# VH-VL binders against Probable nicotinate-nucleotide adenylyltransferase (nadD): the designs that were tried, part 9

Target 1, 199 residues: Probable nicotinate-nucleotide adenylyltransferase (nadD), of Chloroherpeton thalassium (b3qyz5)
Amino acid sequence: MKKIALFGGSFDPPHYGHFALCTLTRELFSPEKIILSISKNPLKGSANAPEAHQLAMAKLMAEELGKTGPVFEVSDWELRRAGFSYTIETLRHFHAIEPNAELLLCIGEDNYQIFEKWKAYQEILQLAHLVVFARSGTQGEQQSSRIIPPERYTWVQLDLPLSSSDLRREIAEGQDWQAKMPSSIAAHIAAHRLYQNEK
Below, E stands for the ipSAE of ESMFold2; O stands for the ipSAE of OpenDDE; V2 stands for 0.75 times the mean of E and O plus 0.25 times the DockQ between their complexes.

## First folded at step 1 (VH-VL)

Design T5 (framework fv_teclistamab; at its last look DockQ between E and O 0.03; V2 from the best seeds 0.00; counts 0 for: pae O 11.9 > 2, placed apart)
Fold by OpenDDE, look of step 2:
Structure T5 (fold): chain C 199 residues (1-199), chain A 122 residues (1-122), chain B 108 residues (1-108)
Amino acid sequence: as target 1 above (199 residues)
Amino acid sequence: QLQLQESGPGLVKPSETLSLTCTVSGGSISSSNYYWGWIRQPPGKGLEWIGSIFYSGSTYYNPSLKSRVTISVDTSKNQFSLKLSSVTAADTAVYYCARHSYGDYEVAFDIWGQGTLVTVSS
Amino acid sequence: SYVLTQPPSVSVAPGQTARITCGGNNIESKSVHWYQQPPGQAPVVVVYDDSDRPSGIPERFSGSNSGNTATLTISRVEAGDEAVYYCQVWDSGSDHWVFGGGTKLTVL
C-alpha cells in the first residue's frame, strides 16, 4: 500500500534535526512522499518568521531533501485556512486527496504524551499510523505504553539536540547557527534578516 | 446492536483458576477500533479494571493482577476470555466484560455485559 | 500508582445541580471519562473525554477538567439520576485504567 508521511509544524526555522527525522522516516517506512504541513502559529511574535518566509524555508527544506530521496512536498493548506487547524482536519484533507494511501502521522514524544487530549484523537488513529519520535535519554519508552494497539503506532528513538526555538535565539544573539541547517536556508534567513531582535 | 455476555462458573474454590468467557454478538470482535476488556466490582465496592485485549492478541493488564491474569481472544468464536489464577475471597466480584472504543468517535468503555457474579468460596 | 479521588457521596434535591468532583494529580492532562451505575446495573458512559457526551445522554450531563480536578455536573437532577458515578482515566505511566472510588448521588 502507498504510504504518505505527514509532518506538521512551523519549522521555524528548519534545521538538520528535521532533516534527520525525514531521513529516518524514509528509511523506516519507505513512503512514496513526505509532506510538510505548515501550520499557523497562533502566537505570532517578533521572534517568529512571517508565514511567507516559513513557507519559503520549508520549500528550501523540501528541495534539499528531494535531492536524496522520494518526493518531498510542502503543504500550505493549513495556512490558507481561517484560524487554527486541528490535526484531524489536516488528516481528513489528505485522506480525501489520497484515499488509498496509508497516512503516517509523525509526531514528537511531547505531543504523544498528550495525544489523548488531541481533538478527535481516536479518529486520528483511524486515519493514520502514528509515528512517534522520542529522545533516547528520556523515559519515553515507558510512557509509550498506552491503550493504543501496537499495530497503530511506531516508536522511534532519535536524539534531536536541535531546536527551532534555540536557533531563533542563537540567530538573534549572533551566535554560530549557520552550520545547523542547509546553507540555502541559512542564506535566506540572513538575506531577510529573520529572527532579529527589535531594537 | 452489539452485545456482550459473560459466561462461566459462578463459584470457584480458593487457589483455583477463575475462568470466564465473553461472547460478542451483533458485531465482530475483529475490529481495529476496539479493545475488549474485563472489569470487576467486589460487592459494595468500586470498579477495577483487570485487563484488555485487542483482536490481534495484544494485551494490557492491571499491574496488580498481571501475574495472575490471562486474557485471550478467539476471533473464530467471536469471544474473549479471562483467566484469573490462585483466587482468594478477595476475588469475589461481579465481573464485567466491556468494549473500549479506540478508533471510533466514542471513548471509554461504551458497551458492557450484564456482569456475572463469581464467588470464591470453599 | 495514579489515584483518582471522589467524594463518597453527594446529595441534592430534585431540580438542583449536582457536582461530582474527581481529583487527580495534573488530571487536566488526561482524558477523563464518567460512568453512571444505577443499582444492580452495569455502568454507562455519561461523559467521555472530559466533556463529550454520548448520544442518548441528556444535555443535563456535562463535564469539565481543569488543574487537578475533573467535574461531572448534572443539572436539573431527577430521581432517576440517583446512582454511583465513577470517573476514569488511563495512566500511561503504569498502563492502567484507573477508576475513582465512586460517588453515590442521592436525590433527596
Scores: ipSAE 0.000, ipTM 0.538, lowest interface PAE 11.9, mean pLDDT 90
Fold by ESMFold2-Fast, scan of step 1:
Structure T5 (fold): chain C 199 residues (1-199), chain A 122 residues (1-122), chain B 108 residues (1-108)
Amino acid sequence: as target 1 above (199 residues)
Amino acid sequence: QLQLQESGPGLVKPSETLSLTCTVSGGSISSSNYYWGWIRQPPGKGLEWIGSIFYSGSTYYNPSLKSRVTISVDTSKNQFSLKLSSVTAADTAVYYCARHSYGDYEVAFDIWGQGTLVTVSS
Amino acid sequence: SYVLTQPPSVSVAPGQTARITCGGNNIESKSVHWYQQPPGQAPVVVVYDDSDRPSGIPERFSGSNSGNTATLTISRVEAGDEAVYYCQVWDSGSDHWVFGGGTKLTVL
């Protein structure tokens, strides 16, 4: 059975945390494709990069990931649609393209904990198997959600102390951020003066 | 459990600045899934959204209040604050802090503080 | 600026069905959220994203959104449902949250 893994996010900016999650997913699940799906959020403010730069940086990340194995692609489908990005719509889109593929939806533990608040979360569970990345020091696999059946998710332990939100703040404050992402992405941020917002 | 609590002076004189703080407990304000907002309600009237902030400092303000409103966030204290300048009697209201999400998650204001009455009077 | 219109009050007998409307131009293109505010208390979300119910909210609460009118339906109304109900949308054209004026539900 063909597997396609989906990593949804703003990639604003992409960083080594994304890199590690993507490579681990390839090693554990051997999917035919791993898709970095760029999400769109009309509520994002001046602290965020323009959509064109989110796309450019995601493509740079996919290029860097591709040096480790040729299964990584970027999807700008959500950016081309009107309105907000909803994972259910992205899953419907990819299911329509590849109806016989098993979709793997890769999410963090924080997202999993509020999964019942996701739009159409029950339909998501019909369309995709969840891959949940859990931090070291959390409650782990023993916390089973009564909302999400155990057969609909795989729990993966991975300690990654990086977030795009923290990076945006660190860049804006002039902290040491460049080593936290591939150099091609750091160069893009510097060249275009991204995340330089000040009050 | 995540909890929000408003604090600040209950009395403000006309022309002064109304200043309130919301303390977040049981969870982090540095969440990429949520905005943190202020809603007010004059006695006997309806709800009015004032503005919202993302922990990065990005803000959205009600256009009718934008010239007088500043919302700020202090991630080290797990707090966000409201300043409303040049107040008049029309600004007398119960002020609520609340959390909302957007996108895949519930977009509504799902967790609210208890509210604090601010009276504008000489 | 986008405007949401609610009737000021609705009265029902216990056990009956209450319907609270929220009018807005082409409101079906927006996600409508509903809040219950009991006297002297902070609001509580009872329906979000047109028709979804938060955990802990009874199945008697339901929502719909079509054309220019969204509706909150409360079946088998109980005395404890007495509250002011507010509808709410995000207006992407002006980037702000818009609340309706509120509807006081009286259970007699």
Scores: ipSAE 0.075, ipTM 0.535, lowest interface PAE 3.3, mean pLDDT 86
Fold by ESMFold2, look of step 2:
Structure T5 (fold): chain C 199 residues (1-199), chain A 122 residues (1-122), chain B 108 residues (1-108)
Amino acid sequence: as target 1 above (199 residues)
Amino acid sequence: QLQLQESGPGLVKPSETLSLTCTVSGGSISSSNYYWGWIRQPPGKGLEWIGSIFYSGSTYYNPSLKSRVTISVDTSKNQFSLKLSSVTAADTAVYYCARHSYGDYEVAFDIWGQGTLVTVSS
Amino acid sequence: SYVLTQPPSVSVAPGQTARITCGGNNIESKSVHWYQQPPGQAPVVVVYDDSDRPSGIPERFSGSNSGNTATLTISRVEAGDEAVYYCQVWDSGSDHWVFGGGTKLTVL
């Protein structure tokens, strides 16, 4: 059965944490395709890159990841829509395109903890298997597994102390940020002076 | 149960800086799912969003107030703060801190503090 | 900046249906949230994302959003529903939470 993994995010900017998640997903699940789905930020501000640059950096990320195997793609479907797009709508879209594929929805532990509050979460579980990337080990999983059947998710421990929010601040403040991402992405940020906004 | 509580002076002189702190209890301010906001309401008038902060320090401000407002966060104290400079009588209002969501469940401002009246007067 | 327009007041008899409107240009493309503010209290969200209800809000509160008008509907109005009601959207064009001016619901 064909497997397609979905990573949603703004990738604003991408960093080696995203790379680690994608690489581990490829090793653990052997999906035919890994889709980097660019999400809108409902509360975007001046500290965020324009959507065109988010898309460009996600494409650079997919190129870098693809050097070790051509399974990575970028989707701008959410960006092209008017208004906000919930994850259930994105899943319906990819299910319609690939009805015979098993969808793997890749999410962080924080999102797993509140998953029952997500719009149409029961339908999400019918359409996709959750892959939960977490800093917490077996103890954290047991604490959190009260409402989602164990066959509907896989718990993957990976301690990734990187965040795009921290990076945006570090770039604006002139901290050493280039080492946290591939040079092609760092060059793009520098060339376009992204994240240099000030109050 | 998560609770928000505003604190700070109830009286501020014109031209000075209004400074308020919101203390988060029963939960953590450090969350990828929430923003922490300030809203005000002049007596007998409507609600006005002032700005919001993410726990990493990223801020979003009402354009009409941006030149006078600073919002900050101290995750070690589980608090976030508002500073509004150069106040006038028009800044007299009840000030609320509130939490709002981000992402797949957008509940807007789902938890509010009790509010604190700040009066700007000589 | 984006503007939301609400009537200043609405009066209804107990047991009847109250409809509170929120007007905005192309508001159907936005997620509309509704708050109830009882006298002397902080606001409480009663409808979010046009038509969803938080836990604990009775189903007689409902919302809709079409064209340039969003509507909060309160069926079988009770005396305890007397409050000021605000609509709200996030305007992604200006990165700005926008509130309507509020509608005072009076139960006759």
Scores: ipSAE 0.089, ipTM 0.639, lowest interface PAE 4.1, mean pLDDT 86
ESMFold2 (binder alone), look of step 2: mean pLDDT 92; pTM 0.934

Design T6 (framework fv_teclistamab)
Fold by ESMFold2-Fast, scan of step 1:
Structure T6 (fold): chain C 199 residues (1-199), chain A 120 residues (1-120), chain B 108 residues (1-108)
Amino acid sequence: as target 1 above (199 residues)
Amino acid sequence: QLQLQESGPGLVKPSETLSLTCTVSGGSISSSSYYWGWIRQPPGKGLEWIGSIYYSGNTYYNPSLKSRVTISVDTSKNQFSLKLSSVTAADTAVYYCARDLGYSYGLDYWGQGTLVTVSS
Amino acid sequence: SYVLTQPPSVSVAPGQTARITCGGNNIGSYSVHWYQQPPGQAPVVVVYDDSDRPSGIPERFSGSNSGNTATLTISRVEAGDEAVYYCQVWDTSSDHLVFGGGTKLTVL
């Protein structure tokens, strides 16, 4: 069966942590596509990039990832929608387009722990297999409440040293940030003076 | 099965407003999964996007047409509509409505198209 | 405004392979969609997101996209493939859905 992996996030900015997650997903699951689904930030302020730059940087990330394999693509569907999108809405969108593909929803361990609080989480489990990245997890052992059936998720250990929020702060403070992302993205940030006035 | 059907006058006088409606059947326009768009094609020429609308009323317009275009949605009738003001002969075209799936998926269902001629 | 360039026409013999190009500045960073428009009919999407096929579209249709050129490839061409083919991207910098000028495929 054809697999399509979905990474949701603001990519504000993208960084090598995102790069590592995407390449590991390709290596472990061999999906036909890995979609970077760009989300709106409802708390977006002067510390965040404008949506046009958020999308441009995600495309640069997909281009860099594409050099390692031809499966990485960007979706702006959530950016084009009115307001914030719930994950179930994004999954319904992709399922409607590719009804015969198996969707892999890539999420972090902290999101997994509160999964029962997600809108329509039971429908999410019908539409997608969860790929859970455990940042501080033990040797692949699940710590879920057992509400999520074990056949509906895969536990993956990955240490993530980077976060977009920390990078925005480091850029605004003039710290050394350029080595934490592909050079094309660093050049884009510098050329457009993004994140320079974090409040 | 999803079907889209354009309707409206086939003849419009120069300087007047071109008005078309797209009726959606076999699916709900109130779905949060989709945008709904208008595309036109002058006789013997290529496709030109006019704009797209979300069921909440949020719109995206072709910059070259933005000052003359209004797209609206009526969820109670499962319809969306196009108004193009101050028409000239250059606006003569086949007008299509379509379901818009965004950046990565394009326009997946189209109406059959309706010819609108701008003539006195 | 972003511009997509297509050759106005391509001719091919039945059973051969047709290649239709779509040129755009750094088009390889965009998702390219391809539409088939038979004479007198509405367009139908035949390839989306560079290389994917919708359900019901034969495997003879394929796509690629890199650098400044996207390509629609139709293998084992049939007379019924005669149509005008359009490429399309969403230009995110201007929030503008852009079509190429169209390529008429003639099967001789």
Scores: ipSAE 0.000, ipTM 0.452, lowest interface PAE 15.4, mean pLDDT 84

Design T7 (framework fv_teclistamab)
Fold by ESMFold2-Fast, scan of step 1:
Structure T7 (fold): chain C 199 residues (1-199), chain A 125 residues (1-125), chain B 108 residues (1-108)
Amino acid sequence: as target 1 above (199 residues)
Amino acid sequence: QLQLQESGPGLVKPSETLSLTCTVSGDSISSSSYYWGWIRQPPGKGLEWIGSIYYSGSAYYNPSLKSRVTISVDTSKNQFSLKLSSVTAADTAVYYCARVEDILTGYYPHYMDVWGQGTLVTVSS
Amino acid sequence: SYVLTQPPSVSVAPGQTARITCGGNNIGSKSVHWYQQPPGQAPVVVVYYDSDRPSGIPERFSGSNSGNTATLTISRVEAGDEAVYYCQVWDSSSDHYVFGGGTKLTVL
């Protein structure tokens, strides 16, 4: 069966944590495509990059990932919509494009633990197989929901040392942030003075 | 077609407990990713959120009402209910039930997308 | 104790544009939802997530949100648009839904 993996996120900014998740997904599942789906930030603020730069940085990340294997694409479908998109809407969109492909939805363990609160979560489970990235696999397994059938998800243990929220703060404070992402993205941030709210 | 319908006594005496039920049709509460909530409106005044519940029993309450409010869910009847204790004349209002978006995640809208028609509850002796 | 401020009333002539404001400290960093409540009826969401419109709501309804003010704009106002309009946000600091006081739109 053809597989397409979906990573939804704001990529605000993208970093080596995203790089590691995407690379590991390619190695474990051998998907035909890995789509970086850029989501709108529901909490608008001056601390976040404009959507044009969000898209530019995601494209730079896909280009860097592409050097390691030619399966990475960026989707700006959610950014082009008038409003916010639920994950089920994004999955319906990709299912309509590739109705015979198996969709892999890549999420963190924190999101998995509250997955039954997601809009139309049962329909999500019909459309996609969950790939759950867990920091502490043993603890997550013991707390896992009985509502999600075991055949509908795969646990992958991977500690994520980076967060975009921490990076935005570190950039604003002038801390050493440049080594935490591909140099092309760091150069883009510096050239456009992103995340530097000096009011 | 999703519909919500409030039911319960229209008159409650001061100091007693106000009890209302919302019947959901067209969708299953237990198969939903939504929260289900209560909003009230005193005559001639604005809207006030009371609380919201997920079918598992997890609930969030307006801090101003939290000590007096309990919301519960009955998945076998596809209903959720409101109990407001120690009522006074200030609790006289039209009470609405509504489907409420997920308030625990930043990835979902925090709004009430489907409302019941409302039921007037008068607190009087 | 986050507070949303709306004017109590707005009057417009049929066919004109009505603008209803919702003031809040740094409201542009929050998501604003708008409800229409005709006399004696339940509220209906007309704009959600600052600017999105539900299916069935005419394109005459639009929204914006920036800085300290969110605005609901109703173009080509019709008599049937008479209602009280409420803005609403989620306040993460207190974990509750905050409603504005409501604005009565009168079409004269």
Scores: ipSAE 0.012, ipTM 0.472, lowest interface PAE 8.8, mean pLDDT 83

Design T9 (framework fv_teclistamab)
Fold by ESMFold2-Fast, scan of step 1:
Structure T9 (fold): chain C 199 residues (1-199), chain A 124 residues (1-124), chain B 108 residues (1-108)
Amino acid sequence: as target 1 above (199 residues)
Amino acid sequence: QLQLQESGPGLVKPSETLSLTCTVSGGSISSGDYYWGWIRQPPGKGLEWIGSIYYSGSTYYNPSLKSRVTISVDTSKNQFSLKLSSVTAADTAVYYCARHVRYSGYDSGEFDYWGQGTLVTVSS
Amino acid sequence: SYVLTQPPSVSVAPGQTARITCGGNNIGSKSVHWYQQPPGQAPVVVVYEDSDRPSGIPERFSGSNSGNTATLTISRVEAGDEAVYYCQVWDSSSDHPVFGGGTKLTVL
């Protein structure tokens, strides 16, 4: 069965953490494609990049990922919708487009620990297999809620020191940030003065 | 320590606009992890959510109050404000400002820090 | 619109266990938060996400949530626990928080 992997996020900015997650997903699951689904953040503020630059940087990340192997795409479907974008709605959308594909939903361990609180989480489990990324030394898998059947998720160990929120702060403070993302994205941020102090 | 404090007139005349400000100290209002909200409580009654705002200016209002309520944020002053128009005696209440936790991947969470509340009486 | 139902009052003796219920259609699928409001004071969150406790809240406070009923349990009740207790959920269909009517806990 054909597989399609979904990474939801603001990519604000994308960084090598996202790069590592995507390439590891490709190597472990061999999906037909990996979709970077740009999530609509209803809480987006002045510390965040404008939507057009968020999309541009996600496309640059997909382009860089494409140099390493099979198909990476960006979806702006959530950005075009009115109101909140819930994961279940995104999964319904992609299931309708590819009804015969197995969807792989890529999430972090912190999201997995509260997964039963997600809107329509049981429907999510019917539509998608969870790929849960966890850092070394966590006990989440051993202490997981037993409400999610073991056959509905795969636990993947990956240690990453990077977060978009930390990067936005580091860029605003003039710290050393350029090496934490592909150079094309760093160039885009510098050229457009993104995440600079706006106060 | 994070502290929220309401301020504004304690007496408002019927048909006028009720105006309150919440000053946040010990923390930044421009955090992406929180909404900032207003909740009221008429004497002897329960809690009623009025609305919440994100520091970007995005607002969520109680449908029963939406036509009369405006919440705004001033990140430079670390404040957010409530305006409730066309007040009547039914708007007499203690008004609280509160921080509302946002959770990734699902619905909003609890109100984790509250101001002390300010009584607003609607009377001539 | 989503509605939360609480009993108006609960009375217990010191040292006993108080149970305050919050009824809602399929409330077990929602995250329930509990607030304590002592007379003349602002509410304080005592339980969030069904069963988690904020720093500084005694272990005597616990929560559960399943089916159509969430419950706040206060063990070894003390006089200082006298307050009105409110439950709260987020109604994703209406995109707003919903509060219960409140339960006055009296420690006799």
Scores: ipSAE 0.014, ipTM 0.515, lowest interface PAE 7.8, mean pLDDT 84

## First folded at step 4 (VH-VL)

Design K1 (from F7 with light chain F96W; framework fv_fasinumab; at its last look DockQ between E and O 0.56; V2 from the best seeds 0.00; counts 0 for: pae E 6.8 > 2)
Fold by OpenDDE, look of step 4:
Structure K1 (fold): chain C 199 residues (1-199), chain A 121 residues (1-121), chain B 107 residues (1-107)
Amino acid sequence: as target 1 above (199 residues)
Amino acid sequence: QVQLVQSGAEVKKPGASVKVSCKVSGYTLTELSIHWVRQAPGKGLEWMGGFDPEYGETIYAQKFQGRVTMTEDTSTDTAYMELTSLRSEDTAVYYCATGAVAGTPYYFDYWGQGTLVTVSS
Amino acid sequence: DIQMTQSPSSLSASAGDRVTITCRASQGISNYLGWYQQKPGKAPKRLIYDASSLQSGVPSRFSGSGSGTEFTLTISSLQPEDLASYYCLQHDSYPWTFGQGTKVEIK
């Protein structure tokens, strides 16, 4: 069956952690395509990049990923919707346009551990197979095994230290950060002075 | 069963700040998503903001952004809502609320008793 | 933002009457709609969730229906203890928004 992998989030900014997750997903599941679904930013402060820049950076990330292999796409569907969307709505959307595709929802272990708190998590499990990227030394699998059937998720051990939050801080403080993402994205951040503290 | 107990009534001057507390029992604060809703006298309910587990952060109504801060102290299972630059229009009963039944954080199954905040010169 | 237009703003009915309150959303909100009852001087209480699911412990005379943009709360046989204000709440997307409310009085 045709597979489509979905990565949701702000990717604010994208970094090599995201890059690794996407390329690993490609290798493990051989999806027809991987979609980076850019969500609206609920934070309106200067700490986060404007949505237009988040989208631009995501596209740059997709382009960089494309250099390693085919079929990385960016979706702005969530950005075009009114309000802030939940994952279930995103899945419903992609299911509607790709009804014959198996959707792979790629999430981190932190979200996996609290998945029962996601809106309509049961329907999510019906619409998508979870790909869970887990950190080393965690007990997330045991905790969530009570609520998520084993056949509905794949556990992928991948411990990545990078975080967008840390990067935003590093950028603001003028620390070394450029090597933690593709140069095209770093250039974009620099050119538009993103993630700078307000004076 | 979840119980939410809020702090007592407050009287504030315009320009001042108020911080309302909401102590949780029955469940731990980390297990719940706390939201805040206010109601001006004789008016309807107004959503102010709350924690969303999908987003992993507190989301504020734009009307209050920059003026409201919602925080949590997990050691005491207490949620806080601080509103600054108070105006007369902020006079209202402020409620904390949460959904805890069946792990659903998107409904208000439980409410605090409300905290009246009066802003007057 | 999603606006919830609730109607009527108030109504007066006799005990035993059928009462219907409507909320109209400015856009489709799936079934992410709840109904809340607020008695004078009290905190709100959830009656209906997911548009049509009756909250545990709520009398069966209360029911919710609707989808898309139009939702209704129905009290099949109004009782004196139903004197209250009623609010719909959408949580389809942020910001969450309440209807303006409906004050129900008993004749």
Scores: ipSAE 0.480, ipTM 0.806, lowest interface PAE 1.2, mean pLDDT 92
Fold by ESMFold2, look of step 4:
Structure K1 (fold): chain C 199 residues (1-199), chain A 121 residues (1-121), chain B 107 residues (1-107)
Amino acid sequence: as target 1 above (199 residues)
Amino acid sequence: QVQLVQSGAEVKKPGASVKVSCKVSGYTLTELSIHWVRQAPGKGLEWMGGFDPEYGETIYAQKFQGRVTMTEDTSTDTAYMELTSLRSEDTAVYYCATGAVAGTPYYFDYWGQGTLVTVSS
Amino acid sequence: DIQMTQSPSSLSASAGDRVTITCRASQGISNYLGWYQQKPGKAPKRLIYDASSLQSGVPSRFSGSGSGTEFTLTISSLQPEDLASYYCLQHDSYPWTFGQGTKVEIK
């Protein structure tokens, strides 16, 4: 059965943590496609990159990842919508395009822990298999396993302490940030002065 | 039975701050989240903000950005809304209401009793 | 921001009458719309969710219809206890916005 993996996020900015997650997904699940779905950021402020730059950086990420296999795509479907999108809407969209594909929804442990608060989470479980990337062992898995049947998710342990929010702070403060991402993305950030609080 | 019990009425001067509490019982803030809605006297309902579980962050309506802070304390199952730099037009009844509830697409199906905040000189 | 235009702003009808309240969104909101009843001095109460689904415990004389940009709340046979203000809410996009309300009175 055709498998399509979905990574949602702002990628604001992308970093080697995102690369590790995407690479691991390719190796573990062998999906026909891995879609980087760029979400609108409802908390958009001066500390965040404009959506056009988030899309551009996601495309650079997909190009770099694609050097070892052309399974990566970027979707701006959520960005082109008039409003913000619940994850269930994004899943319905891709299900309608690929009704015979198995959708793998890739989420972090923090989202797994509050998954029952997501709109229509039971329908999400019908449309997709969860792939949960977590630093915690089975302790974190156990907290939410009461509502998510074990056949509906795969727990993937990956201890990788990188975050876009830390990177945004490090860039604004002029700390060493360039080594945490491919040079093409670092060059884009520098060329467009992204994340700079000029003072 | 989900119940939301809010703190009592407040009278404030312009420029002051107010912090309204909303105690949840029958569910926990681990399982549901709280949004805040206000209603000025004789006027309609206005959404102020609430926790978005898919972003894992609180979203504030633009007009209140910079003046409002909404927090949740899961150890006491109490949500808080703090509004600063109060003006007379902030006089309103402030309601807490439930966000997404597990397994349901229900928004605002449970409401607190309301807290009147009066801003006068 | 999505503007929710509710009409009428007020109405007065006799018991037993059919009442219709319309809510129009400034852009498409799919079915992410709820209808709320607020009796004097009380917090709002949800009547309809997902545009047309009746909340459990709400009398069947209430119904909702519509999708996209135009939505209707109908009270098929107005009762004295239906005296209230009625609001629509869109929750498709932040900020979530209410219609301005419709005050329903019995003649």
Scores: ipSAE 0.035, ipTM 0.646, lowest interface PAE 6.8, mean pLDDT 86
ESMFold2 (binder alone), look of step 4: mean pLDDT 91; pTM 0.933

